# VHH binders against Meiotic recombination protein W68 (mei-W68), part 35

Target 1, 331 residues: Meiotic recombination protein W68 (mei-W68), of Drosophila melanogaster (Fruit fly) (q7kpa5)
Amino acid sequence: MDEFSENIERIALELLSNLVHGNATLSVPRNSSGNVISEYRRVSYNNRGSRHSFCVLIYMLSRVHRLQVRGGSFTVRGLYYDNPLLVRSQSRIAEARLDVCRMLRTSPLSLGILAASKGLVAGDLRLLMTNGDVLDSSLYGGPLTLPTDPEKIDRIETLAEFVLIVEKESVFESLLSRNVFGTFERRFILITGKGYPDCCTRRIVHRLTEENQLAAYILVDADPFGVEIMLVYRHGSKSMSFSSQGLTTPALRWIGLHPSEIPALGTGAVALVAGDNKKINDLLARHDLEPGVRQELRMLQDVQLKAEIESVIDFLTDDYIPNKINRNLFL
Key: E = the ipSAE of ESMFold2; O = the ipSAE of OpenDDE; V2 = 0.75 times the mean of E and O plus 0.25 times the DockQ between their complexes.

## First folded at step 23 (VHH; framework vhh_4orz_3)

Design i3 (from g5 with G103S; at its last look DockQ between E and O 0.90; V2 from the best seeds 0.00; counts 0 for: pae E 2.2 > 2)
Fold by ESMFold2, look of step 23:
Structure i3 (fold): chain B 331 residues (1-331), chain A 120 residues (1-120)
Amino acid sequence: as target 1 above (331 residues)
Amino acid sequence: EVQLVESGGGLVQAGGSLRLFCAASGFTFSDYQMAWLRQAPGKRREWVAFITSGGTTRYADSVKDRFTISRDNAKNTVSLQMNSLKPEDTAIYFCAAKDWGYSSYPFDYWGQGTQVTVSS
């Protein structure tokens, strides 16, 4: 019996135990990091304030259990439209999905409740799907949206030597329009998760590095949120830390922008605000920071300036990126 | 030992021109981004011009179209051609170097500075 099955049985027994005392109650982890749960909230049908949340959680749990029996998958949107009066909004079903992942100590992908993928890919990539289809980004005249369920990818074929991840779609499009693939003598894959990556994007990057042995590089804004995005790819999400199996890329190479580079740029930098400093402090509290990353976060505090990737767009494609990758300048 | 040595400063009439030079040694010059900064009397040091290792240039708005930064990787020099000089350009001008692989700020290496004085 695996950890998923053990956890669903545990939840069922806990619910039954509570029902003996007249309490329809579920214990939901409140968000934890480091693959440990130390804090729970109770969601009870008996309390008017949490009754709706209880019903949505039961709905989600019942759908997850059905997938164990029948197989297949559901989408977040499909679950909403199956019972919109119960769930009230797509955001509520999306939140319940995360809660159930925490309760079952599993990833959203393993749960079988899928969200639409937002990640884009370009370059030398062929995805051989389990149904026999081939998705080939090298044959199309533009970027390809990553599949919703990357577990339906049987095999990934590529002649690429590395993958480059960029934080934002605007940077992704700008690099393509500037012929970034013609800048290097090496084949590569370009990916964006459009900000904070979804699990599908993270899973595909993981597979490229583990299955296809590609080096992975990432370019994010020189600000605390960009550093956090890099850390999500590298080390996983703090809000779902125990579900990071197969979703992290520990060898991810952060090529920039590095906060220590900001003063040299002279223009395009903007002052930090209180929210930025709060995020820096939250990130510095992490136990999984490499010393160089910690130093760059402290540099943000010292300099009190941030910069977007767009601030170096004039030399990004032909100078900055090739210099960083070809000279192994990463953290 | 890393050294950046500025030269070419001096006294010039408003509307005139000067060319500053910075000779670099002790590091792989072609890998570095180079910059000129200046500090006017009683003012904070300010960024003036920047050139990447690949030759892309940037300028502060106050000097754009009047100043030109260039580099010669064969001679390990960077220069700043300053045209149409104004009295407000009076400052000590510093050469600075930055490699994207270093964490030092604002720059990894600095010159001693050269004085530029523009009279009316």
Scores: ipSAE 0.536, ipTM 0.824, lowest interface PAE 2.2, mean pLDDT 85
Fold by OpenDDE, look of step 23:
Structure i3 (fold): chain B 331 residues (1-331), chain A 120 residues (1-120)
Amino acid sequence: as target 1 above (331 residues)
Amino acid sequence: EVQLVESGGGLVQAGGSLRLFCAASGFTFSDYQMAWLRQAPGKRREWVAFITSGGTTRYADSVKDRFTISRDNAKNTVSLQMNSLKPEDTAIYFCAAKDWGYSSYPFDYWGQGTQVTVSS
């Protein structure tokens, strides 16, 4: 039996034991820094406020157990539609999924409960799936949606030299419209996670770098949220630090926009808002920041300006990106 | 030694034209974005125009369609053609250089500036 199935069974047995005494409570680990779980959230059926969460959590555990025993995968959406009366909303099932991940110290991918892939890919890439299907982005001049289950990718074929990640879909589309592949004269893969990256997108980026030995570059907004996104690709999510294996790209190269570049943009910079400053402080409180990243965050704090990638959109394809990548200008 | 030397400033009547030049030395000019900034008395320094290493240009709204920035990589020069000058264009004009590869603020190199005075 898979370690996960055994753990679920253990949880079930413990719950049953407690139920005999009228205690219907599950303990869910809270977000902790690192691999140390120090706090637990109690989810109890006996509490009206947590009753629904408890039920959805049990449902999720049951479904995960079944998947571990029988194999296969389900989507969050699929689970919702399987029992909408119980689940009530897709957000609830997503929360339960996360809780189960915490309980089992694993990733959603490992659970076989998949979120819809929101990532897009373009360029020189062929994904050979385990079922024989082939996703070929090289034949298609437009964006392709990444597969929902990256583990069903048997092999990645590419002649690309590198992968470029862009934060926003708008930038992704802009690059395509400007024929970025024709302009660069280098074969590469373009990926977007449409903001905060999902696990699937991160996993694929990871595989490209590790299995295909591609260099990875990332372009994000010159704001604290962009920096955070970069850090998520590079080091993983803090909320799921225990499951970062296979999802991080430590060698990821941050090409911009760098806050220190904002003055050179001439236009497009806007003042930071309160939320930005808070985020900056949160990021600066991290212990895993590279010196260059920390410096750029401090620059944001000092100048109190931020800028979007769109601020360089007019010379992004022809000048900014080629210059950054060809000259190895990254942090 | 890195040097940016501005020239071409002076006194001109409203509606007139000037052409500023900036001669660069001591660094790989072709790798740098070149910019013009200006500072009027009692005002903050403001961005006027830039030209990227690739030749892309951008202008402040206040000077758009009146000013033209250009560069000559062979001569290591950047120029600013200023037409239809207005009294509000009166300022010290500075040439600046930026390499996107360096985390510098606000620019990597600066000139000493050249005075432009537009009389009414």
Scores: ipSAE 0.484, ipTM 0.802, lowest interface PAE 1.0, mean pLDDT 91
ESMFold2 (binder alone), look of step 23: mean pLDDT 84; pTM 0.845

Design i4 (from g5 with Y102S; at its last fold request DockQ between E and O 0.93; V2 from the best seeds 0.80)
Fold by OpenDDE, fold request of step 24:
Structure i4 (fold): chain B 331 residues (1-331), chain A 120 residues (1-120)
Amino acid sequence: as target 1 above (331 residues)
Amino acid sequence: EVQLVESGGGLVQAGGSLRLFCAASGFTFSDYQMAWLRQAPGKRREWVAFITSGGTTRYADSVKDRFTISRDNAKNTVSLQMNSLKPEDTAIYFCAAKDWGSGSYPFDYWGQGTQVTVSS
């Protein structure tokens, strides 16, 4: 039996043992600053406020166990529709999924519980699926939706030299509309996670870099949220630090927009809001920040301005991106 | 040694024209975005225009359709044609250079500036 299945069974046995004594409580690890779990949240059936959460957790654990034994995968949506009375909402399933991830110290992808992929891809990429299907973005003149289950990708074929990740769908579409593949002499893959990246998108980026040995670049807004997105791709999320295996791209190259470049834009910069400053502080508290990234964050903090990629849209394709990539201008 | 040297400033009547020049040396000019900024008495320095290494231009709203920025990479020069000048355009005009990814703030290099005075 897979170690994963054994862990679920262990949890179940412990729960049963406690139930005999009238204690119906699951312990969910809390997010810790390190890889060491030191605190636990108790989710108890005995408490009315946590009863529903408890039931959904049990449901999730059961479904995950079944998947481990029988194979396959389920979507979050699928689980909701499987038992809407129990689950009540998609958000509850999402929370339970995350808790189970913490309990098992694994990623959502490893659980076999998949979220809908929101990522888009364009350029020189062929995804050969395990079922024999081929997703070929090179043949399609437009964006393709990334597969929901990246593990069903048997092989990735590409002649691309690198992958470029852009934060926003609007930027992604703009690049396509401007024929970025025709203007840039180098073959590449364009990906967007449409903001905060989902695990599927991150996994695919990871595979491209590790399996196909592609360089990876990322273009985000010059704001704390953009920087966070970059860091999530590079190092993973703070909340899921324990499950970053296979989802991170440490060699990811941040090409911009850098906060230090905001004055050069001339227009488009706006003042930071309170939430931005909070985010900056949170990011600066991270221990995995490279010196250059930290410097740029401090610059945001000092200057109190942010800017969007749209500020460079006029020369993004023919000037900014080519210069950044060709001249190795990245952090 | 990196140098940016502005020229072409002076006194002009309202409605008149001036052409500013900036001569660059000591760096790979063609890789840099060039910009003009200005500082009026008692005011903060403000951005006027830029031209990217690729030739894309952008202007402040206050000077749009009146000013034209251009560059000559062969001569390592950037120019600012200023037409329909107004008294509000009176300022010291600075040439600046920016290399993407340099980490410099706000620009990598600055000139000493040239005075433009527009009389009523």
Scores: ipSAE 0.878, ipTM 0.963, lowest interface PAE 0.5, mean pLDDT 92
Fold by ESMFold2, fold request of step 24:
Structure i4 (fold): chain B 331 residues (1-331), chain A 120 residues (1-120)
Amino acid sequence: as target 1 above (331 residues)
Amino acid sequence: EVQLVESGGGLVQAGGSLRLFCAASGFTFSDYQMAWLRQAPGKRREWVAFITSGGTTRYADSVKDRFTISRDNAKNTVSLQMNSLKPEDTAIYFCAAKDWGSGSYPFDYWGQGTQVTVSS
């Protein structure tokens, strides 16, 4: 018996109990984690302001329950097109997905609820799918979009020694155009999650490190949002921390850009803005920061400058990346 | 013991040329990015030129096309060729070294500087 189906049934019984008194309300944990969830948001049919959200939540709970009982998977896009009048927009069903995950204290992946994958991969990688198909990024050149359901990947085949993650599609494309695969004598896989990674991208990186025993390196902008992206891959999402099983890469190696490198570059840096400083303070409040990462965040506060990866594109492929990886210069 | 020793400074007339040298010892020179910075009287130290361990160069806008940084990994030296000198280029010029991943900033090592004075 799936524990999730029993949890959904418990929620349904509580709802029915409240309906006897005319109260159609669901309690959704707020975006919090840790050992205790002490803050809840109420979503009620009785309240006009939350009535639609209530209906979308019930729809999502019922579809998740069917999935747990009967098996399979579905996508946010598919749920929208199955009932567009009820859902009204893809963003509404995406928010309901998060709410259900909070209520069940699990990840969308564990429930079989998928979003379209946005991650790209290039290099020495072959994905052998459960249906017998092979997705091969090495044969056809150019990037391939990562699968929408990583659980449909039966086996990952690669001769790569490591995977390199880059923050942005623009950097991913620039590296390919500059023949980054010809720079190293070592075979590797290049991945981008296009900013903050989705669960599918994170799952595949996790599998590459755990199943294929690859070292994993990441290159992000030298700014607080880049550091946060690195931490999402390494330690998981703050909003869904209890659902990080099989989605984190603790041994992830942050090769750069490191904020402490900005002053030496001389050009290409820009001033921090208020949003950057707020993010730095939020990150410094975390309990899971390695000392080197904490020090780099403090350097951002000291110098008040940030830099994008593109600011070093002129020596990134031929100098920066090979030196960082081959000389083990990472945090 | 790490040392960066600048030489080649002096007095030169506007429009003239001068070549600075920096001799490095006590570290693996070929691993380091090297830079020249300068400090004019009454001004803050400013970045002038930069060269990666692999030879890629960068210049401040004020000296671009007039100055050339180069390195010789066999001799552990960095040089700065300064052409078309202007009185505004008058400063103490410092050699600096940075290894990526050190965590130190702005640079790991500094020279003592060499004076360049450009007369009208």
Scores: ipSAE 0.643, ipTM 0.867, lowest interface PAE 1.6, mean pLDDT 85
ESMFold2, look of step 23: ipSAE 0.598; ipTM 0.852
ESMFold2 (binder alone), look of step 23: mean pLDDT 83; pTM 0.837
OpenDDE, look of step 23: ipSAE 0.842; ipTM 0.956
ESMFold2, fold request of step 24: ipSAE 0.642, 0.609; ipTM 0.866, 0.849
ESMFold2 (binder alone), fold request of step 24: mean pLDDT 83, 83, 83; pTM 0.839, 0.838, 0.836
OpenDDE, fold request of step 24: ipSAE 0.872, 0.875; ipTM 0.965, 0.964

Design i5 (from g5 with T56N; at its last look DockQ between E and O 0.82; V2 from the best seeds 0.59)
Fold by OpenDDE, look of step 23:
Structure i5 (fold): chain B 331 residues (1-331), chain A 120 residues (1-120)
Amino acid sequence: as target 1 above (331 residues)
Amino acid sequence: EVQLVESGGGLVQAGGSLRLFCAASGFTFSDYQMAWLRQAPGKRREWVAFITSGGNTRYADSVKDRFTISRDNAKNTVSLQMNSLKPEDTAIYFCAAKDWGYGSYPFDYWGQGTQVTVSS
């Protein structure tokens, strides 16, 4: 029996034992720094405010257990439609998924609970799936959606030299429209997670770097949220720090936009807002920041300006990106 | 030694033209983005135009269609053709260089500036 199934059964037995005494409560670990769980959130059926969460959590645990025993996978969306009366919303099932991940100290991918794939890919890439299907992005000049389950990828075939991650879909599309693959005389893969990256996108990036030995570059906005996104790819999500294995790319190379470059952009820079400064402070409070990243964050803080990738979109393909990558100008 | 030396400034009547030059030495010029900035009395230094290492150009809205930036990598020079000059263009004009690296703010190298005065 899988470790997860055993743990779920243990949780169930504990719950049953407590139920005999009228205590219908589950303990869900809170977000903690590192791999140490020090606090728990109590989710109780006895509390009207948490009753629904409790029910959805039990439902999720049951479904996860079934998957562990019988195999397979399901999507968050699928779970919602399976029992919309119980679940009420997709957000609720997503929350329960996260809670179960915390309870079992694992990732959604490991649980077989899949979110809709939002990642896009283009360029020199063939994904050979375990069922025999082939996703070939090299045949198309346009974007392809990444598979929902990266573990169903049996093998990745590519002649690319590197993978380039871009933060926003708009930038991704702009690069394609500008024939980025034709202007850059190197074979590469272009990926976007459409902002905050999902686990699937991160996993695929990880596999490309580890299994195919590709260099990985990332281009994000010169703002604290862009920096955060970069850090998520590089080091993982803080909310899921206990389950970062196979999802992080420590060797990821941050090519820009760097806050220190904002004055050279000429136009497009805008003043930071309160939320930006808060995010900067939150990031600076991290203990895992590389010195160069920290310096760039301080630059944001000092100049109180941010800039989007779109501000340099007119020369990204033929100037900025090639220059950054070819000259190893990255942090 | 790194040097940026501006020239071509002077007094000109409104509607007139000037051409500024910046001669660079002491670094790999072709790798750098070159920019012109200006500072009027009592005002902050403002960006005017830049030209990337790849030859892409950008202009401030206030000078768009009037000014033209160009570079000659063989001569290590960047120039700013200023047409239809206005009194509000009066400023010290600075040449600056940026390598698009990290950690440098705001530019890697600066010139001493050249005075441009536009009379009404």
Scores: ipSAE 0.390, ipTM 0.756, lowest interface PAE 1.3, mean pLDDT 90
Fold by ESMFold2, look of step 23:
Structure i5 (fold): chain B 331 residues (1-331), chain A 120 residues (1-120)
Amino acid sequence: as target 1 above (331 residues)
Amino acid sequence: EVQLVESGGGLVQAGGSLRLFCAASGFTFSDYQMAWLRQAPGKRREWVAFITSGGNTRYADSVKDRFTISRDNAKNTVSLQMNSLKPEDTAIYFCAAKDWGYGSYPFDYWGQGTQVTVSS
């Protein structure tokens, strides 16, 4: 019996035990830090305040169980449209998905309940799918949208030396329009998760580094949210308490923009606002920061300026990126 | 040892021109971004012009189209051509160097400065 099946059995036995005593109740972990759970939330049909949440959780658990028998996957919006009166809103089914992940101690990807992928990939790559299809970027022109289920990618073939992640779609498209692949003399793969990456994007970056042995670099805005995005790829999501197995890239190399570079750039910087300073303080409270990252956050506090990647777009492809990567200038 | 030595400063009439030079030694010049900054009496130091290791240039709005920064990697020099000078350009001008790999800010190395005085 695997851990997933054991967790379902435990939940079923707990529910039955509670029902014998007149209680239709589920215990939902509040925070799942790895495999250690310290707090629980009770969700009960007997309580009018939590009755709806109980029903949505049972619905989700039932659907997850059916996936074990049938295989395949569902999407969050598909489950909503299947039973909209029960679910009430897409946000409620999305919340239930996360709760079930916590209860089963698994990731959304392993659960089989997927969100549509938003990430984009370009460059020298072919995706050999489990059904035999080959998705080749050169055959389709332009960038590919990342597959919704990256586990349906059997093998990734590439002549690339590394993968470069950029924070946002605007930078991704700007680099393509400036022919970044033709002006940088090394082959690489370009990815964007369009801000905070989803699990599918993070999984594919992980696979590129582990299966294809590529070095991974990231370029984010020189602001606290950019630093947090880098940390999500490197260490996992701090805001969500579910397993990060196979979703992190610890060797990720942060090439920039670095806050300490802002004063030398001279233009394109804007003042931090209160939300930025709050985020800096939240990030500095983390225990998993590398010393260089911590120092850059403190420099952001000191200078009180932030800068977007676009502020250096005029020399990004022919100067900044090549210098950072070729000279190993990363954190 | 690292040295940045400015020259070419002096007194000039408004509307005139002046060319500053900065000779660099003690580091791999071609790896560094170079800048000119200035400090007028009683004022804070002001970023003026910047040139990347690859030759891409940027300018403060106050000097745009009047000043030109350039570099010569063979001679390890950076220069600042200053045209259409105004009295408000009066300042001590500093040469500075920055490598993207260093955590120092604003710059890793500084020259001693050269005085530019623009009279009416």
Scores: ipSAE 0.631, ipTM 0.860, lowest interface PAE 1.6, mean pLDDT 84
ESMFold2 (binder alone), look of step 23: mean pLDDT 84; pTM 0.851

## First folded at step 24 (VHH; framework vhh_4orz_3)

Design j1 (from i1 with Q33W; at its last fold request DockQ between E and O 0.61; V2 from the best seeds 0.73)
Fold by ESMFold2, fold request of step 26:
Structure j1 (fold): chain B 331 residues (1-331), chain A 120 residues (1-120)
Amino acid sequence: as target 1 above (331 residues)
Amino acid sequence: EVQLVESGGGLVQAGGSLRLFCAASGFTFSDYWMAWLRQAPGKRREWVAFITSGGTTRYADSVKDRFTISRDNAKNTVSLQMNSLKPEDTAIYFCAAKDYGYGSYPFDYWGQGTQVTVSS
């Protein structure tokens, strides 16, 4: 207990000691075998070959220290998107996580840097589980990981007016850090399925709409995969045989990003790649495609540009979302 | 009838400044993104600057730190302050408007344009 913090301080003192002699160097154990440490390798800013690894390790250590001060967690994906120029790839963060576990003599589980795999929810929501447990996300900044089995949720309690789904965890965490619940001034539930949603996420959205009478809104990237994610929530998986009813939300309202907005937003859009064009063609072949959605997909085809939600992050919480929802501007 | 009317264009020496105005009527101005685009002779229109209904601004890299877009919702106007003008800035400048809505692009409404000529 708190060996974690002692090890961070030990590493900081070792780094300071090395810096007195002009050496920006970290010692990383080569093996992690419980209490037995075999040998160390040196990662130095002074050495061009390890300079980048040194910077990523410092980044990881600082984020882990922040968890000690503030609590919470980070994901491998979230740390990448927070500083992609420094990190260069998600695999670099994953490698650094293992190194930091060895340096701090702790397990990956206790580090607080998690592999992202499940849906998250925040806002005014209580899940009453069949085993009697209550999962309560009504506290500020306290996201709850959704259960993997939708049949374990007995009742859903909420005072929210609507639910907002966002495509990816990085946007979910950005909205929380920008105090979205205080800024928009309406009570709501924020959910991310971290890309393509699992059955529990889809089931909860369905139940919120049907049982709790909430309006449901979704925000996805303006690209064909984002459109497909919206369609999975709305219409379900086209190739799946359903094992349980109540996984679709036909009344789901797609507030953005809409491809037709890309030209007005100006620079920052990215060219489509072959995989995007393939997906557009697959989606256009569907029989269940609403005309407005079809038109937005054709616009992607015509202009050959896509945009991520992050491209509007500077006015997302206080301008974009409120205008879309309050003015009923959705597909 | 929706109208966007640009004014303030003219001839300016390199390094000088000019201020463009766009007067809007026939729609709820405060609901719209406003933008300036420009078109040099023989070239495609180029996005220049953008301002949301809430006042967030964005600029093309070529004009960043030299141009400032602003809006006055009480007067239904948008303006573009252009400083440190270069001959490359010579173009017809268009005011444009887009609602947050979907389906139409690139913009819902356009002005007729105003000529800006920067002499070397």
Scores: ipSAE 0.684, ipTM 0.885, lowest interface PAE 1.3, mean pLDDT 83
Fold by OpenDDE, fold request of step 26:
Structure j1 (fold): chain B 331 residues (1-331), chain A 120 residues (1-120)
Amino acid sequence: as target 1 above (331 residues)
Amino acid sequence: EVQLVESGGGLVQAGGSLRLFCAASGFTFSDYWMAWLRQAPGKRREWVAFITSGGTTRYADSVKDRFTISRDNAKNTVSLQMNSLKPEDTAIYFCAAKDYGYGSYPFDYWGQGTQVTVSS
């Protein structure tokens, strides 16, 4: 029996024991710093406000248990359609998935409950799937959608020297339109998670770095949200720090935009808003920040400006990115 | 020793032209993008223009279509051609160098500046 299955059974037994005494409550760990869980949210059937959440959690636990025993996978969408009356919405089941991840200290991928991949890839990459299919981005000059289940990738073939992650789809498309692969003298893979990265995209980046031993670079906006995205790829999600195994790329190299560069851009920068400053403070409160990253965040506070990658789009492909990567100018 | 030395400043009548030069030494000039900034009396220093290592240029709106920034990597120089000068262009003009690196604020190297005075 799988470890997750055993843990679910333990949770079930505890719940049953409590039910005998009229206590129908599940304890869901709250977000915490690091791997230490110190606080719990109580989800009770006895409370009208949490009753539905309780039911959906039980449903999710049941489905996960079944998957662990029988094998296979489901999508969030699939689970909704399996029992729409109970689940009520895809967002509800997605929330329950996250809660179960916290309860079991694991990732959604490990649960076998998958979300649609929103990641795109281009460049020198061939994905050989377990079913015999081959996704070859090198034959196609345009973007390919990353597979939904990265574990169905049997083997990754590439002659690339590195992988470059860009935060936004718009930047991804701009690079392609500007023939970045023809301009850059080095072979590489281009990936975007379209903002906040999903687990599938992160997993694929992880595999490229670990299995294919590629260097990984990331380009994000010079704002606290961009920095957060970089940190998610590098160290994992703060909300799911306990499930970072196989999803993080600690050796990820942050090439920009760096906040310290904003004043030199001359134009394109905009003032920080209250929400930005709050986010900066939240990030600075992290204990896993490298000194250079911390300094750049402080620079945002000092400058009180933010800038998008688009502010350097005119020289991004032929000047900015090549200099950053070839001269090892990264944090 | 890193040095940026500006030249070409002076007094000119409104509508006139000046060409500023900045001679760089002590660093790999071709790796840097170069910028011009200016500071008028009683005002804060403002960005005027930059040219990347690859030759891409950018200008402040106030000087667009009047000023032209250029560089000569063989001579380690950056220049600012200023046409149709206005009294509002009166300032000390500074040459600055920026690498593609991180951490420097706002530029890696600065010149001492050259005075430009535009009379009415």
Scores: ipSAE 0.843, ipTM 0.942, lowest interface PAE 0.5, mean pLDDT 92
ESMFold2, look of step 24: ipSAE 0.654; ipTM 0.875
ESMFold2 (binder alone), look of step 24: mean pLDDT 84; pTM 0.855
OpenDDE, look of step 24: ipSAE 0.812; ipTM 0.933
ESMFold2, fold request of step 26: ipSAE 0.627, 0.640; ipTM 0.864, 0.868
ESMFold2 (binder alone), fold request of step 26: mean pLDDT 85, 84, 84; pTM 0.857, 0.855, 0.854
OpenDDE, fold request of step 26: ipSAE 0.837, 0.832; ipTM 0.947, 0.946

